# Designs tried in a protein design chat: VHH binders against Peroxidase 8 (PER8). Part 12

Target 1, 290 residues: Peroxidase 8 (PER8), of Arabidopsis thaliana (Mouse-ear cress) (q9lnl0)
Amino acid sequence: QLRHGFYEGTCPPAESIVGRVVFNHWDRNRTVTAALLRMQFHDCVVKGCDASLLIDPTTERPSEKSVGRNAGVRGFEIIDEAKKELELVCPKTVSCADIVTIATRDSIALAGGPKFKVRTGRRDGLRSNPSDVKLLGPTVSVATSIKAFKSIGFNVSTMVALIGGGHTVGVAHCSLFQDRIKDPKMDSKLRAKLKKSCRGPNDPSVFMDQNTPFRVDNEIYRQMIQQRAILRIDDNLIRDGSTRSIVSDFAYNNKLFKESFAEAMQKMGEIGVLTGDSGEIRTNCRAFNN

## First folded at step 18 (VHH)

Design v2 (from u2 with V102F)
Fold by OpenDDE, fold request of step 20:
Structure v2 (fold): chain B 290 residues (1-290), chain A 118 residues (1-118)
Amino acid sequence: as target 1 above (290 residues)
Amino acid sequence: QVQLVETGGGLVQPGGSLRLSCAASGFTFTRYDMGWARQVPGKGLEWVSYITSGGDTEYQDSVKGRFTISRDNAKSTVYLQMNSLKPEDTAVYYCARYSDSFWTRDYWGQGTQVTVSS
């Protein structure tokens, strides 16, 4: 039941409001793109795109936010602000799930990524359980990754687009790539740099894309080819025979990457969505209505 | 409790230099990425520079090659060296602490005025 222009009859300014809010945040903080990409991914791959990730934990009820891998997810204030404005003009109309989807799309475009449309009409889920959270780690093999992505309907090319595209912006904490720092195959200059960066306390962060960390482009794949991938999974993509050619294609063809990434994002945003009378429209994205 | 105090602003001629400082307190400085933003009267807050907790840096295109961001973790201070200043750089400059989790928020200081004029 997802469709383009879902809100044209109920909340015509819905997408414009979200877009404006996202722009304002992006303009003063360019990491917003990475934040929203991570948010949507962490939400969608866990029991579907139903905004279950947005639920705050309580003493009585833990949520998906209670899981360590979700601790670093950001951008919730953007969603909250958009929701607040929407509730003023269109109360109980626009779901948090749709806000996340629209916001992520718009942030990608702002960062120089592809422009693409999204179908809307998502509803918010009624469950947020830590036990549902099963996310891949940064050291996972390509084979394991392929299996995981296939289980949710993604082919290898889509996987490579999502993994690389998601890592072409944002930061990684040192704890996530200690194995890479010890890898003699890693670019020696970068390895030395990272060792220095990671000497500091409190798990320092570095850009995953060392060249264009705020731009959604194919640079991460070029870095992979150059043995400058930060995360093990990214390095594995260029080394593994099943993904090497895809990485190369993306590295040498930004247009191809953008097209593939747009398609992948559209597909990801529609995983396990609730529509029609399923779920609810939250008035507060951080809490169930009841 | 989070505090960001900017200093170093002032009036300079085109081509001149300034060094801004941001003294941070009320949080674990080394945990957070930091940066600078600026606001021209009548316009919105615009990102200028970013520095990760690990020391990686990024800049807005208009200031690349002219501005340098750095941090001193021992002093809980972030700096912005501004060279070859232009009239277009005139703005209030704000120090920023960027969120790293769902329970933290972005913060900006009170700002320091930078005026570039002949």
Scores: ipSAE 0.949, ipTM 0.974, lowest interface PAE 0.4, mean pLDDT 96
Fold by ESMFold2, fold request of step 20:
Structure v2 (fold): chain B 290 residues (1-290), chain A 118 residues (1-118)
Amino acid sequence: as target 1 above (290 residues)
Amino acid sequence: QVQLVETGGGLVQPGGSLRLSCAASGFTFTRYDMGWARQVPGKGLEWVSYITSGGDTEYQDSVKGRFTISRDNAKSTVYLQMNSLKPEDTAVYYCARYSDSFWTRDYWGQGTQVTVSS
């Protein structure tokens, strides 16, 4: 069972150790928040928040990392550093799944996002198969997205908070939004800028939030209203009648967005978790204990 | 072998300007987001500015409006134009290449000293 303060008796410094490691990485590289948000989302929606994503492929065995949708996930070294310190203080006690959850929560706060508590007590999964990876692309319809999020227990408001909140930081590569720069309804100045940005070789990147790319705030929803969303799925949220009013509510109420995002992140971090005697506590987050 | 070589540092009076250059080699320059960080002696590395491979830029609040990052993809070079320099800008400035996958890591150059002193 997940609970607040799961490690209070077994590893009292667990959350502070993770927090310090995350801060040190974030201070020199502000993209850490985007990296950890993506890591947790890609882990949790693929067979639950069990750190299956962290398993490295070998020459004999591919892993979830081998799938193209996961190729851009990064920040695993942050989890490794936290795990290394935790193993010295509390051997075989703090799961990699809990480290990812705590690290993501802390990185959101560092980037100006909401501060929130998370429950802990997750254990680490024993499988990481490429065939389990089922992630939606950036051009999916709102209806398809609603169905996918409903299948993992999320209503429409939670979905809008996660999609926009997950894109308020980070970059998108030109190959993912070529349809946007051809869309005459996109803000014309941004379209022109993106056409220039995307002429370069090797799939150039741009900020998903063109105004506050390193802050977790509601600005992405204001960008959506202004026809400045980079990804098709984000633009679809303002265009579709089932999500339009939620986008507007978040755009005009940052406190509502932050509260909604915090609640959404708490719920996402509890998808399909292993607890009790299920799974394991990995000593190396990149490999199963066997 | 990734190499980042910073030049253009030196001693300058408060209010003055410097232009830092970072010559990059050993990797496909146009693939990567780049940036600058700085280190005051005895402290950790602090982010200063970021430029995506598509040309979007962002800055630490304390330098916004005074510093400008740019890149020349044909020359594989990143620049930092530093105007209205203040004594608190005194640091070793490092060019950064940011990771874009679980197979790559962040790289910093060897640094160039910037000293802003009356």
Scores: ipSAE 0.870, ipTM 0.937, lowest interface PAE 0.5, mean pLDDT 93
Fold by ESMFold2, look of step 19:
Structure v2 (fold): chain B 290 residues (1-290), chain A 118 residues (1-118)
Amino acid sequence: as target 1 above (290 residues)
Amino acid sequence: QVQLVETGGGLVQPGGSLRLSCAASGFTFTRYDMGWARQVPGKGLEWVSYITSGGDTEYQDSVKGRFTISRDNAKSTVYLQMNSLKPEDTAVYYCARYSDSFWTRDYWGQGTQVTVSS
């Protein structure tokens, strides 16, 4: 069972080791927060937070990484470095699933987001199948998104916190928002800028939060209100009657957003977890123990 | 192979300016976000600025308003214009190419020394 401080007796420095590794990466590369947010979300919504996403494909065996929607997930080396240090101090003790959870929590705080506790005690999954990957794209309707989030136990407010909060940092590539560039209701100055940005070859990127791209804050919701959302899914949240008031609440109350985002992240990190004697403690996060 | 070669460092008086260049090769330049980091004496490597492949920019607070990052996709080159330099800007400056996928990693160049002293 998950509990706060699961490793206090078996690996006292566990959380501090992960925190130091994350800080060192974040200090030189502020995109770490975006990378870890996406990693945890893609792991947790695909058969639970069991680190199945971390498994590398081999010539004989594909994995969840083999699916196109996971192609842009990165930051696995941060998890590897934390695991390597943890194995030296506490062999076969700290799961890869817990490392992802702790690392994501710490990266949010580094980027100015909420500081929050997470429960630990996750164990690592024993399979990583491409066929299990069912991820929604950036153009889904709010109704479809509500149904998907409800099916994993999340209400509409939690969904809005996760979608917007997950996009307050990070980039989007031009291929993902061509429909936005064509939308005459998008802020005209931003549309013009994006048309120029997207002329280049090789699918250029722009910040999803045009104002505070490296901070986890409520800005993205303010951008949505101003018709400056980059992705269709984000614009849908301000345009749809079922989510519009929640977007407004977060846009005008940063404290409410941060508290809601922290709670949402805590709940997301507990989807479908393996505990007790289920699963394993992987020695190498990229491969099953055998 | 990925290569990032920084030039343009040197000695400058406080208040002066320098322009750093980063010549990139061995990868599809226009696919990647780029940036600068620096190693201040006695400290670790810290981020300075970021530019997306689409041209969006951001800076650490201590240099915002004084430094400007830009890229020239035709020349596969990243620049850092450094104005109003201060002694605390003294560092080795590294060009960075940032990972964009599961299969790629961050790369830093060999660095160029910037020294701000009177």
Scores: ipSAE 0.860, ipTM 0.934, lowest interface PAE 0.6, mean pLDDT 93
Fold by ESMFold2, look of step 18:
Structure v2 (fold): chain B 290 residues (1-290), chain A 118 residues (1-118)
Amino acid sequence: as target 1 above (290 residues)
Amino acid sequence: QVQLVETGGGLVQPGGSLRLSCAASGFTFTRYDMGWARQVPGKGLEWVSYITSGGDTEYQDSVKGRFTISRDNAKSTVYLQMNSLKPEDTAVYYCARYSDSFWTRDYWGQGTQVTVSS
């Protein structure tokens, strides 16, 4: 029962409140788009878009946040601020899962990405277990990645849009791309720069899109073609025959990329959703209701 | 506790230059991405520049080519070299330490006033 404008009758300002909160955070910290993209992806691919990722661990029960692959997910305070305002205006009405979806959509547009509508009506999950977290690392083969994305309903084109679109903003830490620094096929100037960047202590970070790191655009695909992708999975997309032509199409047609990314994000936001009377509407996004 | 102390602001004529410094303490400096934001009177904070812990930089479009962010990890200090200053650059400039996980938050310093006026 997802639909456009789900809250028009029950909480008319829902989407505008989320949008204002996201804008205020984004205006002072442009990494918000990267944070929300990662948050939604990690939430949606782990048992569906039910905000299970948002649950804080307690001394008595771990949560998805307890898993190392989620250690760098951030931006939960943005969701909390939106939820706090929404609870004042429309108590127990707007789900945390819908806030994440709306916030991510709005952050993409702020960063110059596509503007698109999302359907709403998601409810919040009642489970957040570390054992449910099954996320692929950055060195996976294209074949393995295709199989994983197919298992959640995505074809190859959607996969390429999500992987590249998810990496057109944000940073990667040196521990995630040591194999790239050793790859003589990587652009030699960038490779030398990364060797220097990564000699510092405490696992330094670099931009995944070396040219337009705060814009959601097709530049990451141009970087892939130029042998400048930071992560192995991104470099694999241009090297593998099953994905090479899609990378090229996106690199040379920004409109095609933006349309494909918008469609991919719409589809991702609907994985395994709870609707109707399933799940709950959390009052605090970090904790299940009592 | 995290402390960020900005210095180097002042009054300068259009076309002039200033160098802002941000002394950081109370955290492992080399772990964090850093940056600058500014607040024009009556408005909220607006991002200006970003530097990753690995040294990558980016700038808001309106300052690109005129401002240069740098960091000195040995001195736990972030700099903003501001050239070709314009009246619209007038603001309080804040040093930022950016969150890297859900356990951390963004921090801004006390700010330093930059005024570009004839």
Scores: ipSAE 0.870, ipTM 0.938, lowest interface PAE 0.5, mean pLDDT 93

Design v2 (from u2 with V102F)
Fold by OpenDDE, fold request of step 20:
Structure v2 (fold): chain B 290 residues (1-290), chain A 118 residues (1-118)
Amino acid sequence: as target 1 above (290 residues)
Amino acid sequence: QVQLVETGGGLVQPGGSLRLSCAASGFTFTRYDMGWARQVPGKGLEWVSYITSGGDTEYQDSVKGRFTISRDNAKSTVYLQMNSLKPEDTAVYYCARYSDSFWTRDYWGQGTQVTVSS
């Protein structure tokens, strides 16, 4: 029951409000794009795009945020601000799941990524359980990744678009790529640089995309080809015969990447969505209504 | 509590230089990415430069080649060297600490005025 313009009759300013809020945050912090991409991904691949990730844990009831892999997820204040404004003009109308979807889309465009439309009409879930969170690590093999993505209906090309696209912006902490720093196949200059960066305390961060870390573009794939991928999974994509050609295509054709990424994002945003009378419309994205 | 104190602002002629400093306290400095933003009267706060805790840097296109961000972890200080200043660089400049988790938030200092005028 998702459709374009879902809120035209109930909350006409819904998407514009979200867009404005996202822009304000992005304008002062360019990492917002990476944050929202990560947020949407971590939400959608875990039992569907139902905003279950947004639920705060309590002493009595843990949530998906209680899982270590979600500790570094950011952007919740953006969603909260958008929700607050929406509740003032359209009470109990726009779901948190839709806010995340719209916000992520808009942040991608702001970062020079593709512009694409999203269908709306999502509802918020009634479950947030740490035991449901099974996310792939940065050292996973391509075969394992393919299997995981296929289990949720995605082909290899879509997987490559989502993995690379998600890594072409944002930072990675040193703890995530220690295996790469020890890899003699990595570009020697980059390896030396990363070794120096990672000598510092408190798990330093570096840009995953060393050239355009704030732009959604195909640069990460070029760097894969150049042996400059930071995460193991990214390096594996160019080395594995099942994904090498896709990486090459994206690396040399930014238009193709953008089109593929847009399609992938649209598909991802519709994984396991609740519609109609399912779930609820939260008034606070961080808590269930009851 | 988190504190960011900017210094080094002032009045300069076009083509001049300034060096801004931001003294940080109240948090583990080496844990966080830092940066600078600026605000022109009547406009919103806009990002200028970013430095990761590992030392990677990025700049807004309008300041690339002219501004340099750096950090001294021993002093818990972030710097912005501004060369070849232009009138359009006139703004209040704010030091920023960027969030790294769902339980932390972005912080900005009180700002320092930079005026570029002949």
Scores: ipSAE 0.949, ipTM 0.974, lowest interface PAE 0.4, mean pLDDT 96
Fold by OpenDDE, look of step 19:
Structure v2 (fold): chain B 290 residues (1-290), chain A 118 residues (1-118)
Amino acid sequence: as target 1 above (290 residues)
Amino acid sequence: QVQLVETGGGLVQPGGSLRLSCAASGFTFTRYDMGWARQVPGKGLEWVSYITSGGDTEYQDSVKGRFTISRDNAKSTVYLQMNSLKPEDTAVYYCARYSDSFWTRDYWGQGTQVTVSS
């Protein structure tokens, strides 16, 4: 089962190695936080946190990467580098699932987010199937979102923490928020700006958090209140009666947000995990051992 | 192949200015976010500035108000205007193309030396 300090006896440097690798990448590219958050989310909400997302597709066998919603996921090279170093010092010991979890945690802290501990002892899954991938789009209603999160054991507050927290860093491509650009309720200055940004070819990207795009903080919720949310789901959170008060609380209390987000991330990281003799410890995170 | 070529580095006195350019080729420039990083001798590579393909910008705290990143899509070029330079800005500056998907990776140029000294 999962526990704090799982590797103290088998691979004492495990977390420090991952942390160092993440820091090096983050230091030269601050979008690493957003990348790893998305990676962990896209992995965990699809049949649990088992690193199934990391499997490369082959000609004979498609994987979760074959699904369009996963095409924009990044950060695999970070996981690979950490895995490579770990295999040198602790062969066949640290799972890819744990590497993703540790890496994401550390990247959040580097970006000014909350520091929290994670239990480790995850094992890697033996299945990566495109048909398992059920991800919500950026225009989803709050009711639909609540239903989806409840199906995996998350309450409304946790949902709001994960959605907003995940969007307080990173970029969105113009194709994802065309409905917002046409929304007269959106801040007029921001709408004008986005129209200009989106005139260019090849689906330009903009910051979802227009003020602190590289910091994990409550700024995204303040932007929601100001009608400056980029994605429809974020705008819906402040407009819907079931989530409005939660958004408001987070917007005016960064401490509360950080605490809630830390708890949410810990919960998310433990969805449907494999432990003990289940699954495997991959030697290559991109491929099953056999 | 992807190529990034930095120019504009040099020696300047404290309080002076430099403008770095990064000429990009070998990929669809307008599809990618771009940026700058720098490496001080004996230290790791650190992020300096970021510009999305849509034109949004962000800066490291130490350079905010002094540096400005911009891009010219017609010329496939990224710029870094550096004003009010300080000795601590001395470093090799690298242009970066940031990945947009799991099948792409970040690319860096060869770098250009910036030295701020009286």
Scores: ipSAE 0.925, ipTM 0.962, lowest interface PAE 0.4, mean pLDDT 95
Fold by OpenDDE, look of step 18:
Structure v2 (fold): chain B 290 residues (1-290), chain A 118 residues (1-118)
Amino acid sequence: as target 1 above (290 residues)
Amino acid sequence: QVQLVETGGGLVQPGGSLRLSCAASGFTFTRYDMGWARQVPGKGLEWVSYITSGGDTEYQDSVKGRFTISRDNAKSTVYLQMNSLKPEDTAVYYCARYSDSFWTRDYWGQGTQVTVSS
């Protein structure tokens, strides 16, 4: 099973190596935090945190990467670099799933988010099937979201922490929030700005958090209250009676948000994990060992 | 092939100004977020500024209020206006194209030297 310090006896430098690699990438590109958050989420909510998302598709065998909703996932080079270094010092020891988990944690802290520990001992999955990918869209209702999160054992508070926390960093493409641009309830100044931004070709991107897009903080919830949410789901969180109070609490209490987000991330990182003799330890995160 | 060519670097006195340009080619410029990073000899590459394809901008704290990033999509060029330059701004400045998907990667130019000295 998962435990703290899983690698203390087999690969003592495991977490430090991952941390160093993540820092180097983060230092030159602050979007790394958003990338890794998205990566972990897209991996974990699809049949568990087993690094199935990392498998490259081939002409003969599609993978979870083949699905359109995963096309924008980034950060694979970070995982690859960490894996490469780990294989040199601790061959066939540290799973790709654990690398993703550790990397994401560290990137959150670098971005001013909460520091939290993670249990390790994950193994890599042996399946990556496009048909398994069932991700919620940006226009989904709160009720639908609650149902989906409950199905994997998450309560409403955890859901709000993950959705908002995940959106307080990173970008959204214009195609994802056309409904918001047409919403008269949206802040008029922001709406005008977004209309201008989205006039360009090739589906331009904007920051979801218009104030602190590279920081993991509660700013996204404040913006929700201000009618400045970019995505419909974020706007729905403040409008829906089941989530409104949670959004408000996070918006006015950054400490509470950070604590909740840390807990949520720990919980998310443990969804459907493989341990013991299950799965494998990949030598290449992009391919099964076969 | 992807190319990023930085220009505009040079020697300037403290308090002076420079404008860097990055000419991009070999890819659909309007599809990608762009930015600048800098490297001091013996140190790692550090992020300076970011601009989304939609025109949103962000800056490192040390350069906020002094540097301005912009882009001209018609010319496939990203700019960095650097005002009130300080000796600590001395570095090689690199233009960056940031990845947009799992099948692309970040790309960096050859860099341009900026030296701030009295």
Scores: ipSAE 0.921, ipTM 0.960, lowest interface PAE 0.4, mean pLDDT 95
Fold by ESMFold2, fold request of step 20:
Structure v2 (fold): chain B 290 residues (1-290), chain A 118 residues (1-118)
Amino acid sequence: as target 1 above (290 residues)
Amino acid sequence: QVQLVETGGGLVQPGGSLRLSCAASGFTFTRYDMGWARQVPGKGLEWVSYITSGGDTEYQDSVKGRFTISRDNAKSTVYLQMNSLKPEDTAVYYCARYSDSFWTRDYWGQGTQVTVSS
């Protein structure tokens, strides 16, 4: 079962090894936090936090990576590097699912987000099927989002923390927010800037948090209030009566946001986990064991 | 293959300026976010600046206000204008092309030396 310090007896350096690998990658590339947040979310909401997303497709066997919504997920090399070091010092001990969880937690803190504990003891899944991937797009209504998050055990407040908090860092490509550029309620200066940015070829990218794109903080909620959210799903949070007050609470209280985001990430990291004798401990995070 | 070639480094006195250029080839330049990182002797790479393919920019706090990143899509080139240089800016500067998917990876160039000394 999950507990704090699961590896203290079997692999004492486990969390410190992951932390060092994450720091080294983050220090040279500050987009690591966005990459790991998306990786954990896409892994956890698809049949649980079992690292099924990490499995590479082959010509004979597609995987969750074969689905278009997962094409933009990156950062797997960070997990691989941590796993390689862990296999050297503690063979077949630390699961890929736990590495993702620890790495994401550490990357959030590096980007100025909350520092929080995670429980460990996850095992790795034995299945990665494209048909299991059910991810909502960026234009889904708040009502549909509430139903989807409720179905995986999250209330509205947790949903708002995860959606906004997951978008406080990272980029969005122009194809995902064309409806925002046409929205007359959007901040007019930002809308004009985006129209110009999106005239370039090959689906250009912009920061989702236009003010603090590399910090995990409540600024995304302030951007929502200012009509500057890039994605429709984020803008909907300030427009819809069921979520508006929560957005305002986070926008005006960074400490409340950070505490709420930490709790939300802790809950998300425990969806559908495999423990005990379930699953396996992969030796290579990209492939099932023999 | 992906190729990033940095130029424009050299020796400069504190308070001086340099402009680094990064000539990119072997990939669709306009598809990728680009940036700069630097390596102080004996240390790892640290991020300096980032520019999205849509033109948004961000900087490491220690260089914000002194450095300006830009890109010229017609020339497939990234620039780093470095003003008010300090001895602590002494490093090898690397141009970066950032991954946008699980099929791509980060690439760094071969680097250009910047030395800020009296």
Scores: ipSAE 0.878, ipTM 0.940, lowest interface PAE 0.5, mean pLDDT 93

